# Designs tried in a protein design chat: VH-VL binders against o27280. Part 394

Target 1, 266 residues: o27280
Amino acid sequence: MDSMNVPEVLEIKRIVEESESVKTFIFSWDFRREVRPGQFVMVWDFRDEKPMSVSLIDPVRSEIGISIRRVGEFTDRVHGLSEGDLLGIRGPYGRGFELMGRDILLVGGGIGMAPLAALADEATARGMRVDALVAARTADELLFLDRLEAAGVNISTCTDDGSCGFKGFAHERLLTLEENHDMAAVCGPEPMMFQVMRILDERDVPAQLSLERYMKCAVGICGQCCLDDTGFRVCAEGPVFWSQELSRVREFGRYRRDPAGRRVPW

## First folded at step 17 (VH-VL)

Design B25 (framework fv_bamlanivimab)
Fold by ESMFold2-Fast, scan of step 17:
Structure B25 (fold): chain C 266 residues (1-266), chain A 119 residues (1-119), chain B 107 residues (1-107)
Amino acid sequence: as target 1 above (266 residues)
Amino acid sequence: QVQLVQSGAEVKKPGSSVKVSCKASGGTFSTYGISWVRQAPGQGLEWMGRIIPRFGRANYAQKFQGRVTITADKSTSTAYMELSSLRSEDTAVYYCARDDQYEGHFDPWGQGTAVTVSS
Amino acid sequence: DIQMTQSPSSLSASVGDRVTITCRASQSISSYLSWYQQKPGKAPKLLIYAASSLQSGVPSRFSGSGSGTDFTLTITSLQPEDFATYYCQQSDDTPRTFGQGTKVEIK
């Protein structure tokens, strides 16, 4: 009946302030629309629509959470909303993460921890051993540490400025961590994901990476969703890709597209 | 483990203000808030408001809005609750407590600060 | 505001008794309910959160159940240290609100 393509107007039930720039908005959700970690929804403020990852999935309470970083006019407006205000939600869209094996490594950078927080909940519920490397520019931008700790996740932190944990980048910290994982899931800035993927490939750890590029629409119609070398559409084929698939994309981790469609370095 | 230590007992005159402190030790990068809850003698627990020290935003129960101000000083890991225009009905023990944003429960609690308003 | 009502307001019990305290919310709060124990002159102590999750370090004789509007705290075999006042608290909406308390006294 195509209910996924029609926005449902939902009331903001609760707002969790994750950092100065990130909030999680919690909504009642009808789980006849199945939601999996790694999927995204389109958030509509009755003016503009943007894709956002689902960061909390709770069928027992019939709730989902959507974590949003303040980066522009749309997200500034959404951050100005209060509990009781309304937003339109379409979806979910995309393929989610697949869990395999008994040991999983999560590597998240900034807001990329949002879909990984939902995945950590599912992996822990399945009895998997979960190790998380949480990376950010500064200590105040490390996300979901309390949720991960409550779930029993083994946490390592990394900040560019050295304000918490390892001083340096995620891939540099990863080189000092245990190598025994059945799989990995990675989400964050594309250059970080590229470097992490290379290390995991050397360790023969199969990885899934979530590529959450800006999109004009949720149905894979626009060229902004297309990965240059292979023709993959993030909203149709992704946003989650296996590392082997992304290793064939020369653009991944090295180039992005400006509004004119030109390649620019990350 | 996080521990909360509050300032000592206060005796105040009607119409004055009181400022109670709550110093946190331990914990890192937590998104927990600090809530203030009071308890009048022989009465139950009443929530006054909260702050998320990392973000600095405070929210208040409507009953106290305009009289209560909750602030935090990140450099000293200390939250403050200031209540103005004191009345005899404000005589209570005032508690701070760490506030879980997702679940909303309070743990740990400070030891409490007795505030007596008398003329 | 969401009103929380506890029953009974007080009860007398003996060591070894099974004690049941109920809490009713004026509207559905899903499972956003916590239980606290308070002894005279002391701050409240968290026992249960999320309606049924036992706080670390709390004895297994304490358990919580319920969802929506009706909730129960059970102490399966009352100990001398359990004589106290118990409060329920909702965290589904702001302001956070507490029940009036249930005093568990020595029989």
Scores: ipSAE 0.691, ipTM 0.843, lowest interface PAE 1.7, mean pLDDT 87

Design B26 (framework fv_bamlanivimab)
Fold by ESMFold2-Fast, scan of step 17:
Structure B26 (fold): chain C 266 residues (1-266), chain A 119 residues (1-119), chain B 107 residues (1-107)
Amino acid sequence: as target 1 above (266 residues)
Amino acid sequence: QVQLVQSGAEVKKPGSSVKVSCKASGGTFSHYGISWVRQAPGQGLEWMGRIIPRFGRANYAQKFQGRVTITADKSTSTAYMELSSLRSEDTAVYYCARDDQYEGHFDPWGQGTAVTVSS
Amino acid sequence: DIQMTQSPSSLSASVGDRVTITCRASQSISSYLSWYQQKPGKAPKLLIYAASSLQSGVPSRFSGSGSGTDFTLTITSLQPEDFATYYCQQSDDTPRTFGQGTKVEIK
């Protein structure tokens, strides 16, 4: 009953309040099921299940953390839970990030910082230099800054309203940062990721990007996951993709598909 | 960097209540917990309870359940600890401290508030 | 409640000595263990968290080790400013609990 395709009922060991809308739920985890940054799990509240990125991976303490933003009925119910309550967890699923070189740039927007926080821990443990650009609408929505600082990460911030750091969008801030990196990892709203990818491509920085909409496709429970124009199938290879793969896709950053496969603007 | 400043010393009579304040400055008040820890003269450290200001929910040690109330006012970045039905054994220095949500360690600490309960 | 027991309750030492203080939890707390230093009339100061992580600004002569139930604080070369009371604290469960303290006094 401990296969990755069967939910294991786990007790919420600890809850961290990251912001008004984001909480991290921490569980004891059997690391015989290896988990890597960029992978996700299916979270089951005994009524519905949703994919959530793993935001903390701690094999020494035998713990994982899952960060959840309150955006609808399911996440509202989960946010109402307390330490000691139970959730079903199955996984991990999907393709995780790969680390290369000595220096890495992390670019995260909103909840997209969740998988990047786990990646930052792994990169610093490997002795890499880590620079993080953390973006949000307001200062109160910047996530994981204390955790990144404790890990020794060099942090730059930007907010849409200018309440913390650079006033503007992540890609606008990135244009003012001229440090060379061996690789980058990017996670956040798809339009933000598209703009960031363009800049990194022009700088010849190989980047990996995490696409939330393809998490369910990795377990075969979503609709069609073929990307526009090229016939390229991303559902079996997600949610993390190299920038070279995404640069060939007209759909990325411009539109998405509804359940009927029709184009829908962001 | 966050600094915690507490209200001044209090002398109270048995049976009264005391309310100690802890004002945070320099940082985002709502993203960490605030714990209250007391120390009687010549004794060790005793945890009383904590609050996460954004969440507004407090947890208390069983010994203080029913006598202690911990609250926070996000608009003034101030946490409060009120202890009622004071007894001589409540004479202590009361500290507030930032409670790291992931690790649970306390840093920084307020300077402490001496509360003396005398007949 | 998780009970924390320190050993010894007090010790006498000279400048330059290696000092070892132990802390035992009544049940496993993984590595959720912190060490504090307190000088007379002052608030406690964090030295070590997560059993072995040195707090920024704390001298490298302080180190922590252990996991599960048994933990150790070591001062490798005691300095005059190190004469103080030391406390361990667990954060694995609520209520948070402290050891009874170890007083390090001049010999």
Scores: ipSAE 0.659, ipTM 0.833, lowest interface PAE 1.9, mean pLDDT 87

Design B27 (framework fv_bamlanivimab)
Fold by ESMFold2-Fast, scan of step 17:
Structure B27 (fold): chain C 266 residues (1-266), chain A 119 residues (1-119), chain B 107 residues (1-107)
Amino acid sequence: as target 1 above (266 residues)
Amino acid sequence: QVQLVQSGAEVKKPGSSVKVSCKASGGTFSNYGISWVRQAPGQGLEWMGRIIPRFGRANYAQKFQGRVTITADKSTSTAYMELSSLRSEDTAVYYCARDDQYEGHFDPWGQGTAVTVSS
Amino acid sequence: DIQMTQSPSSLSASVGDRVTITCRASQSISSYLSWYQQKPGKAPKLLIYAASSLQSGVPSRFSGSGSGTDFTLTITSLQPEDFATYYCQQSDDTPRTFGQGTKVEIK
């Protein structure tokens, strides 16, 4: 019945190098299987399967893109693939972002820019004004700047080391930006997202935030996808949540869990 | 706005190698590709290969594999194309061009480097 | 490799004419097609990308159309500076490949 649970073997049509550690893999996609910004897919290399955010959605060209950061054995193997090689793709899964109003702020850190890049494309196509705050440790780790600029997005950058744009953290840069957005979408490290959420709450800007870290539980039975105070399942109810939902979660931005379920500070 | 400036004309003997440079200036050296395209006298355009100077490895047209090497130096924002085992048929103008990774069009182009192979 | 074939190889035209150049890909390339103008002794100049998107600074008399395998570059009201060689280029796959060129000459 649910054809999304069976991996489809797809050929890597194109590879875009986004940074030293990030590549976007582009596949032909049948858009009878709908996909929206903020959703993810399971990528299968015929040995292991991992969740990856969809970073490009192009129904006119019948293509999707999946951006993958090299962080371990699975992603290292995938990064070694070439155009013409095959991967299994299952999905999409999760709730996507909702767009509201005329002006949107995107705040992304590192690979968190991947789902936000897809959202930026949809927002600009709808005629929305898009402001993006793109944050990373260094200039070389800022993602999607050329693509965002080509889409007509107003870009602010922030690096921890000051190598591009504002020197400091995303929330410090956000304090210097205008407060006139109808909504915001935020994706990146949880400590960054927590600080950004607090500022947006003070400004009365409704925000959606994407919790990438629990997507590995997307198929099955999962206590580790359940957030402490609310019982949310990230794979079932997320990965995208409204800020009002996350404000009740003690875990968000404060600690994570190891494989034994033990709380570990960020 | 990016500009590409290439090294000057070269005259080479058969069997030698040539290394042409392409320096990017104007704006930060970003994650665009640099493609190398040649044009023999009175002939059309022929793509040789590309590199993403800040992050990537080079990719080559099969016709040139084993003879062409494309490299980049991040510190000087310069891409290089080296062609070895030169023959008279390699006499051409060699262009570098900024290669958009998503769309794949070439803009801007370098001014071109004339390479003449003669004994 | 994707083979790109242009038609015609050359044409003669007068100022004010409408000129049409066609380009055919050996397999579908969606809209991953660009058009370039080259004048003698100069590097090629981008005119059109994504089959129909006019590059900034290029006069509106240039237009592109098509998708899949068949593409057209049109120049309305040809000007003296338009006498040049025109190339199509696909970017759907590696290697990137060009058409053989169309020379637009004074009648």
Scores: ipSAE 0.649, ipTM 0.824, lowest interface PAE 2.1, mean pLDDT 87

Design B28 (framework fv_bamlanivimab)
Fold by ESMFold2-Fast, scan of step 17:
Structure B28 (fold): chain C 266 residues (1-266), chain A 119 residues (1-119), chain B 107 residues (1-107)
Amino acid sequence: as target 1 above (266 residues)
Amino acid sequence: QVQLVQSGAEVKKPGSSVKVSCKASGGTFGSYGISWVRQAPGQGLEWMGRIIPRFGRANYAQKFQGRVTITADKSTSTAYMELSSLRSEDTAVYYCARDDQYEGHFDPWGQGTAVTVSS
Amino acid sequence: DIQMTQSPSSLSASVGDRVTITCRASQSISSYLSWYQQKPGKAPKLLIYAASSLQSGVPSRFSGSGSGTDFTLTITSLQPEDFATYYCQQSDDTPRTFGQGTKVEIK
């Protein structure tokens, strides 16, 4: 019995070390199971499973890549694996990004660049002009710059400490960029995404934003996953949302919910 | 844009060790690999091993396992290749090169370091 | 280890000629193949990566093709500066391995 809901045991073909805390694991993939940028898979280490965004989609080579940040016990174990080791993968799940128009702005913070790297590949393959604003706390935490450059993406960087590019936050850098775009895609820390969304709304640029926090609730892991004010189920309707949908959600950018459903400020 | 500059030529006696340096400038040091490739006179290119400076992890070709040690110092953006128990057959030009982790191609390359092993 | 075999080991050509060099992998490497040019006394220079992607700054007369086990480098309208040794290299697995080289000599 094979279905999307049963993990397929795959061999780690290649490991790319993106930073001290981020690795991309590359697997051979049967593209009869379509994968789109913005979707995620469940990664199983034979003890626990966790949702991870797909960061590389290469149907020509029949490969996918999954970028994983080291943040706890599961991810520490996965980071200890080597090429040739096995992981269970099921999916893909969730709503991916949609591309429209001739040009796109990507705004990514930290690991949020992972799904945007896959989107950049698709946008450039479709002949779109791609501009990327890549944000991190320090230069060592900027992700996928070499890959974006190889794809022909026009890159702007900013770091909180000024160690690379503009000194400051993504939204502060965005205010200094005056070019208009047909659309934008945004992924990163929720406070960053909220500030960026407000600027793009004022510029009449439609944006799609990926809510990575709710992937922990994917496929029923935490029960009901929904947004205040709208009742949207992120695991069923996300993780990618249009800015007009998120602008109606009071909690977006202001507070989050812990596993018990309690409000916690950013 | 990353540039790689290697240390100067060396003449060594059989049984000694040589340590070649490769200093990176421009761009972010540590997000790519540094591979070492040698070329004996009139021969082709031979990969020795690589390091990913961000983690200090090194991989070696089996032929050199036990004789080669590749290290990196992130504070000086410098990678090193040390080859021990030198033989006359180790006479070669030694290159460092940036190893793209996704594609695995080498660009840029250092200028090369000539190592001559003679008694 | 993946073995890379080039053909021919050497060839003679004239300026303006079309030159084709082939490279065969001992097992499938998908499109993880690069081509390098090396002139005497110099480090190799990347020409092509991912089997067919032209490196920035490399003249358009160079092109690569192939996938799996069989790959070709083509130089259309050979120029005087193209007389050099050419190497293929696989990056599908570790260790990274090179072909033995093809020397392109003036006729």
Scores: ipSAE 0.665, ipTM 0.833, lowest interface PAE 1.8, mean pLDDT 87

Design B3 (framework fv_bamlanivimab)
Fold by ESMFold2-Fast, scan of step 17:
Structure B3 (fold): chain C 266 residues (1-266), chain A 119 residues (1-119), chain B 107 residues (1-107)
Amino acid sequence: as target 1 above (266 residues)
Amino acid sequence: QVQLVQSGAEVKKPGSSVKVSCKASGGTFSSYGISWVRQAPGQGLEWMGRIIPRFGRANYAQKFQGRVTITADKSTSTAYMELSSLRSEDTAVYYCARDDQYEGHFDPWGQGTAVTVSS
Amino acid sequence: DIQMTQSPSSLSASVGDRVTITCRASQSISSYLSWYQQKPGKAPKLLIYAASSLQSGVPSRFSGSGSGTDFTLTITSLQPEDFATYYCQQSDDTPRTFGQGTKVEIK
């Protein structure tokens, strides 16, 4: 409905506390401006603006939810807000997930579960079978388990420290799970996504991966739109990419670039 | 599946305080809330307040503000509701219930604790 | 506070009857509405949440409908175990508020 990329000032309708460091802020939303899982919005506190994934999409109630992890000055200020306070929201932006087939595997790490929670709702509403592997360092960082359970999702958990579910990493747990999915969606730390992608490729399961570092490119902000290993620029909007696009990129999940352009391990 | 088990019945004098416990069994506290709801004899249900045990945050109905304190002990998976300055009108069955943060429905419920304030 | 009003306050019914209970909110609560069943001496039991979602394990003869301010609980074929008091509850705002209850009695 909005032809201009102008922030709308919206009232915080509800706040859900997901963990010590993560809150979901719920707003009334006019769905003439469509929102899809995997898209993000720019959240403006009238001083700074940051991209945040949409974690709840409810057209029946005319609501969206935005999940925010407390990591710095901007997010500390937003976490200090209460129901009834105001935030500016622009968007949605970026390429969302595509759903196909009858069965989907979700693999999420930490806050990466936020866009996957919205995807789980859409997949279950379409009648798909949804299996979710939820990974975190500790039980306290596992997100959306109650919401996924309420949606009828088949949940597996793993924590690095063994405080909940399988003790180990997401890719280690994935090796013990069934292989019969029509597609997968993956979001979390880049090293985790790389390991998961390799297993899914071996199983011939097409996967879409959400890469946070490409969110700014989707709104025209210059950033990391070039994948160096292929000699070919990936000019498609992020943050969601197919595994086929990432399988040929040696840099993905293995190293990053420092300000001098040198390859540095994660 | 989580079960909520409450402490036993109490008889209290006017002006005293009562502290009711609600222990979650069959699991540990997750991100759900625990609400306290009371029911006076022959009357309906009245919400008193809630806590999110993992984070220690409590909210209270204004009618009980200043008299009710809701706390939680994560190590024992137990929530508490303390009501002070008791009056005969506080005679009721007090329930704890799991409070879904997204939907706000209450399930499961504790079995209830009868509190009688007399003499 | 959001006020919840149920109608009727009581009704008499026979096994096999279709029973309808209405709940009205003083302002729009979207679909943040739950229905509970309470039997004497027992804690309430969740039947319906989100206005129309049947709680797992609840018989399919129970159904909920409505949005905004007007909501209905329907029991399509009343059974002996259904004689109880029914409460609606809103969760759109704090404080959470309940209707006054509807007692379903044997005719």
Scores: ipSAE 0.692, ipTM 0.846, lowest interface PAE 1.8, mean pLDDT 87

Design B30 (framework fv_bamlanivimab)
Fold by ESMFold2-Fast, scan of step 17:
Structure B30 (fold): chain C 266 residues (1-266), chain A 119 residues (1-119), chain B 107 residues (1-107)
Amino acid sequence: as target 1 above (266 residues)
Amino acid sequence: QVQLVQSGAEVKKPGSSVKVSCKASGGTFKTYGISWVRQAPGQGLEWMGRIIPRFGRANYAQKFQGRVTITADKSTSTAYMELSSLRSEDTAVYYCARDDQYEGHFDPWGQGTAVTVSS
Amino acid sequence: DIQMTQSPSSLSASVGDRVTITCRASQSISSYLSWYQQKPGKAPKLLIYAASSLQSGVPSRFSGSGSGTDFTLTITSLQPEDFATYYCQQSDDTPRTFGQGTKVEIK
């Protein structure tokens, strides 16, 4: 018997405003349901359910945080909520990140920093050296920099417009960073992740990449969650994949599928 | 490191308003809040409200609701606290402080602005 | 509003003494508690956040403990620069609230 598949109605304890478009919602959590960085939950506003990555895991305070970017009707409604309001949450679901070695690199783009922020907390708590490359279009869209700094993470920033840190794309900035990491974790837009993966493969750094596209089925089989060449289902076998698994997927970084299963370019 | 520099001391008449500024410099991250905390002579610390300068969103303590307005000018990295309908009981040192959104602690603090309301 | 009560309101101590200040919240605040030091004519300075996390640059003789409603600040070997007023502050809810302060005076 598994109460993870039934939404539990939880009170929004705190709201952190990360950017104009991103908020983190913090809830009390019963850690008898273990949560690991890289996993997601289904968030229910009593009308619609959407998958959201867990961005804060605090077993000492018995709290989790869920970071949500405003991109459509569901997320607009959730962003209109206040502390004390209720949301349904079920999960966690999916495969989380695995930590190995002593020196790790995190590469995050936009909201992709959300699951990586939780991972950074776990890695630093284990005594690992953490370098983070945080990328966004502008300085105002860089996420979790204060949390990473407080955790003792070595931060490099990259913005398309040059408003903070390196002017350019994440993979261009990565070429200027040291190459002695034992592993990497990457989350962000798929084209960014593809370019980063190629550099890490050339450096012989094992990487884990989080694919959160089209996660419409947290509990069931859904063809829209499948990767073309391998048959992997993101919600069942992901969302976190090792780079050697993704290197065999022809569509990764090149095209995606719409709800009808048709190929569309990024 | 972020540093906060406040405007100079003010002497005001009862019924007037005062606007105190707090300029942030040296910081590279913009996800913090700015809280305003006052301290009357020989008294403790009293939180008035906060703003997140990047987004312009402000929250106020109920006691000050309707009399306090907290604003920010993102282009100059300056937060403002305006207190209206001043009374002699508003005589205090007013501090701005960087407000960590996750932990809620205050660091750094501005040097303080003495406001004296005389009647 | 969450009320914060400190004990004692003042104490007298000598250099080298162990000093303990307590702070009680009117409801559970988990570990959302900070401690500040204030010297006459100066702004407060953060010492401890998250109940027990030492702020960078603060001497290790300062330590914090507690969770829920009861919290303690300890100074293990009081130095001349430690004579000041100390405040606790909760950040679990809005409004943020402070204790009334504890003045540590020379004996």
Scores: ipSAE 0.602, ipTM 0.787, lowest interface PAE 1.9, mean pLDDT 87

Design B31 (framework fv_bamlanivimab)
Fold by ESMFold2-Fast, scan of step 17:
Structure B31 (fold): chain C 266 residues (1-266), chain A 119 residues (1-119), chain B 107 residues (1-107)
Amino acid sequence: as target 1 above (266 residues)
Amino acid sequence: QVQLVQSGAEVKKPGSSVKVSCKASGGTFRTYGISWVRQAPGQGLEWMGRIIPRFGRANYAQKFQGRVTITADKSTSTAYMELSSLRSEDTAVYYCARDDQYEGHFDPWGQGTAVTVSS
Amino acid sequence: DIQMTQSPSSLSASVGDRVTITCRASQSISNYLSWYQQKPGKAPKLLIYAASSLQSGVPSRFSGSGSGTDFTLTITSLQPEDFATYYCQQSDDTPRTFGQGTKVEIK
C-alpha cells in the first residue's frame, strides 16, 4: 500500500539482541513508502499502538529495523515475540534528519542511538566523515557499537559509572573533544540533549535534536501541543528540531508537564 | 578486533560427553554471537548452534537439539559447547566463530578443537 | 532448512587462470551470502559477505556477485596461495547452512 495511515501486518523476519533491554525487529518493507533516518512508525501488537524510531533502513534488502526498549507492558509483550510472529506497522511519520556538509557528529544516549544508527548509515553512504559519541549509564547499555564500527564510524564512549570509556556524562566528554564538525545530530534523555546543545551552540555547530516525547504529535494522535513561553506548536514539527528552535524554549531541558499541565523538573 | 582461542584436543569414549571452550578477547561490551561449526574428516562445514554471550541466549540446529548445550560465562568472556552421548560419527574438528547479528557472517574463527571418539 | 548447493564440487586450475564457483540456495536469501576459503589444517577465512562485499585484507582478485538464489565467486588470475576449498554460507535464516564445498586443485 501507498497509504501511510493504514497499518500493514508484517512478519518479524529477524530479531537482533542489542542489550538486556533493547531488541531490533527487522521487517521486509516496500520502499514505495519512503523512510528516512529520524522518522518513526506506529507499532501495533493488535492490542496497543506505540511510536518507535526506525533504526535500520536498507533499500537493497528491502528491510527496515525498529529498535524497542523494554519499559512497560506493551514493550514487554513485543519483546516476548519470536521470528515469524506478526506486528502491525504504519508510517513512516515525522520529520527526518537533514544532512549537510562533509562531517557530522552524532551524540546519542541510550535508546537515542537507534535513530542515530540509521543516520550513521545514510551519512557514510553519502561519503561524510562520521564521529559518534555514544553515552549510557553502564557499558552494558551502550548500543550499536558493532554497527557503527562496521560502518567506519569513529567512536568515543562514555558511561556514568566509568565501566567503558570516559567516566561521566556525554556533555562532559564533549567538552574534552576539540574537533569541529559541519553539523551534529543528538538523541537521548532531554537533560543530556540540552547540555550538549548548549556546547554545540557555543561552537557554532548547527545541530538537530530528536525529541521522542513529541512523536505522537506528528501523527495527530494527541491534542494540541505547545512549548512554554514561546507558544511554539510542535504537533506538526517533530520529532526532529534544529537547536536554534529549541534554544528559545524555556521548557526544553528544564522541566516537563504532567497530564494536568503542571511543571515537573527533570 | 575480537580474537577467539579454543581449548585443546580431546579423546573421548563412546557414550561420554565433551565440553569445548572458546575464549573471546577484544570487547565484552560488544554484542555479537558465537557460533559453533564442526567439520568431520574430509567433510564440509556443519553449523551446530549459536549463543549471544552477553545475554546467554542460545539457538540450536535441529539435528543437535537435545545433545548439544551452548553456554557462556560473561565474566570470563568464554563460550562453551557441550556435546553428549558421543558416537564415532562425532569425530570432527569443532570451531567457534564470531557471528555478526546483522550480517550473519563468521569472522574471526577460533583455531579449532579436534575431538576424537574411539572405543 | 535452506539448502546450499555449490558447483562444481572440484576443479583443476593453473596459476593465472580465472576460476568461477557457483552457489545456489533452495529459496531466496536476498544477498545474505558469504564466501570462505579453507586451507588444509586451518580454520576457514572470510573472503566476501553480503554477496559482494570484500572483507578487509582480502586481495581484489576475489569478487562475489548474485542475489536471490544464484551466487558466484570469481577469482581472477589464480595465485599459488589460492589452491584451497571454498564454501558459501547463507545467513538469511536459522539454521545457518553451508554449501558442500568446492576444492580448487593445481592442474
Scores: ipSAE 0.597, ipTM 0.802, lowest interface PAE 2.5, mean pLDDT 87

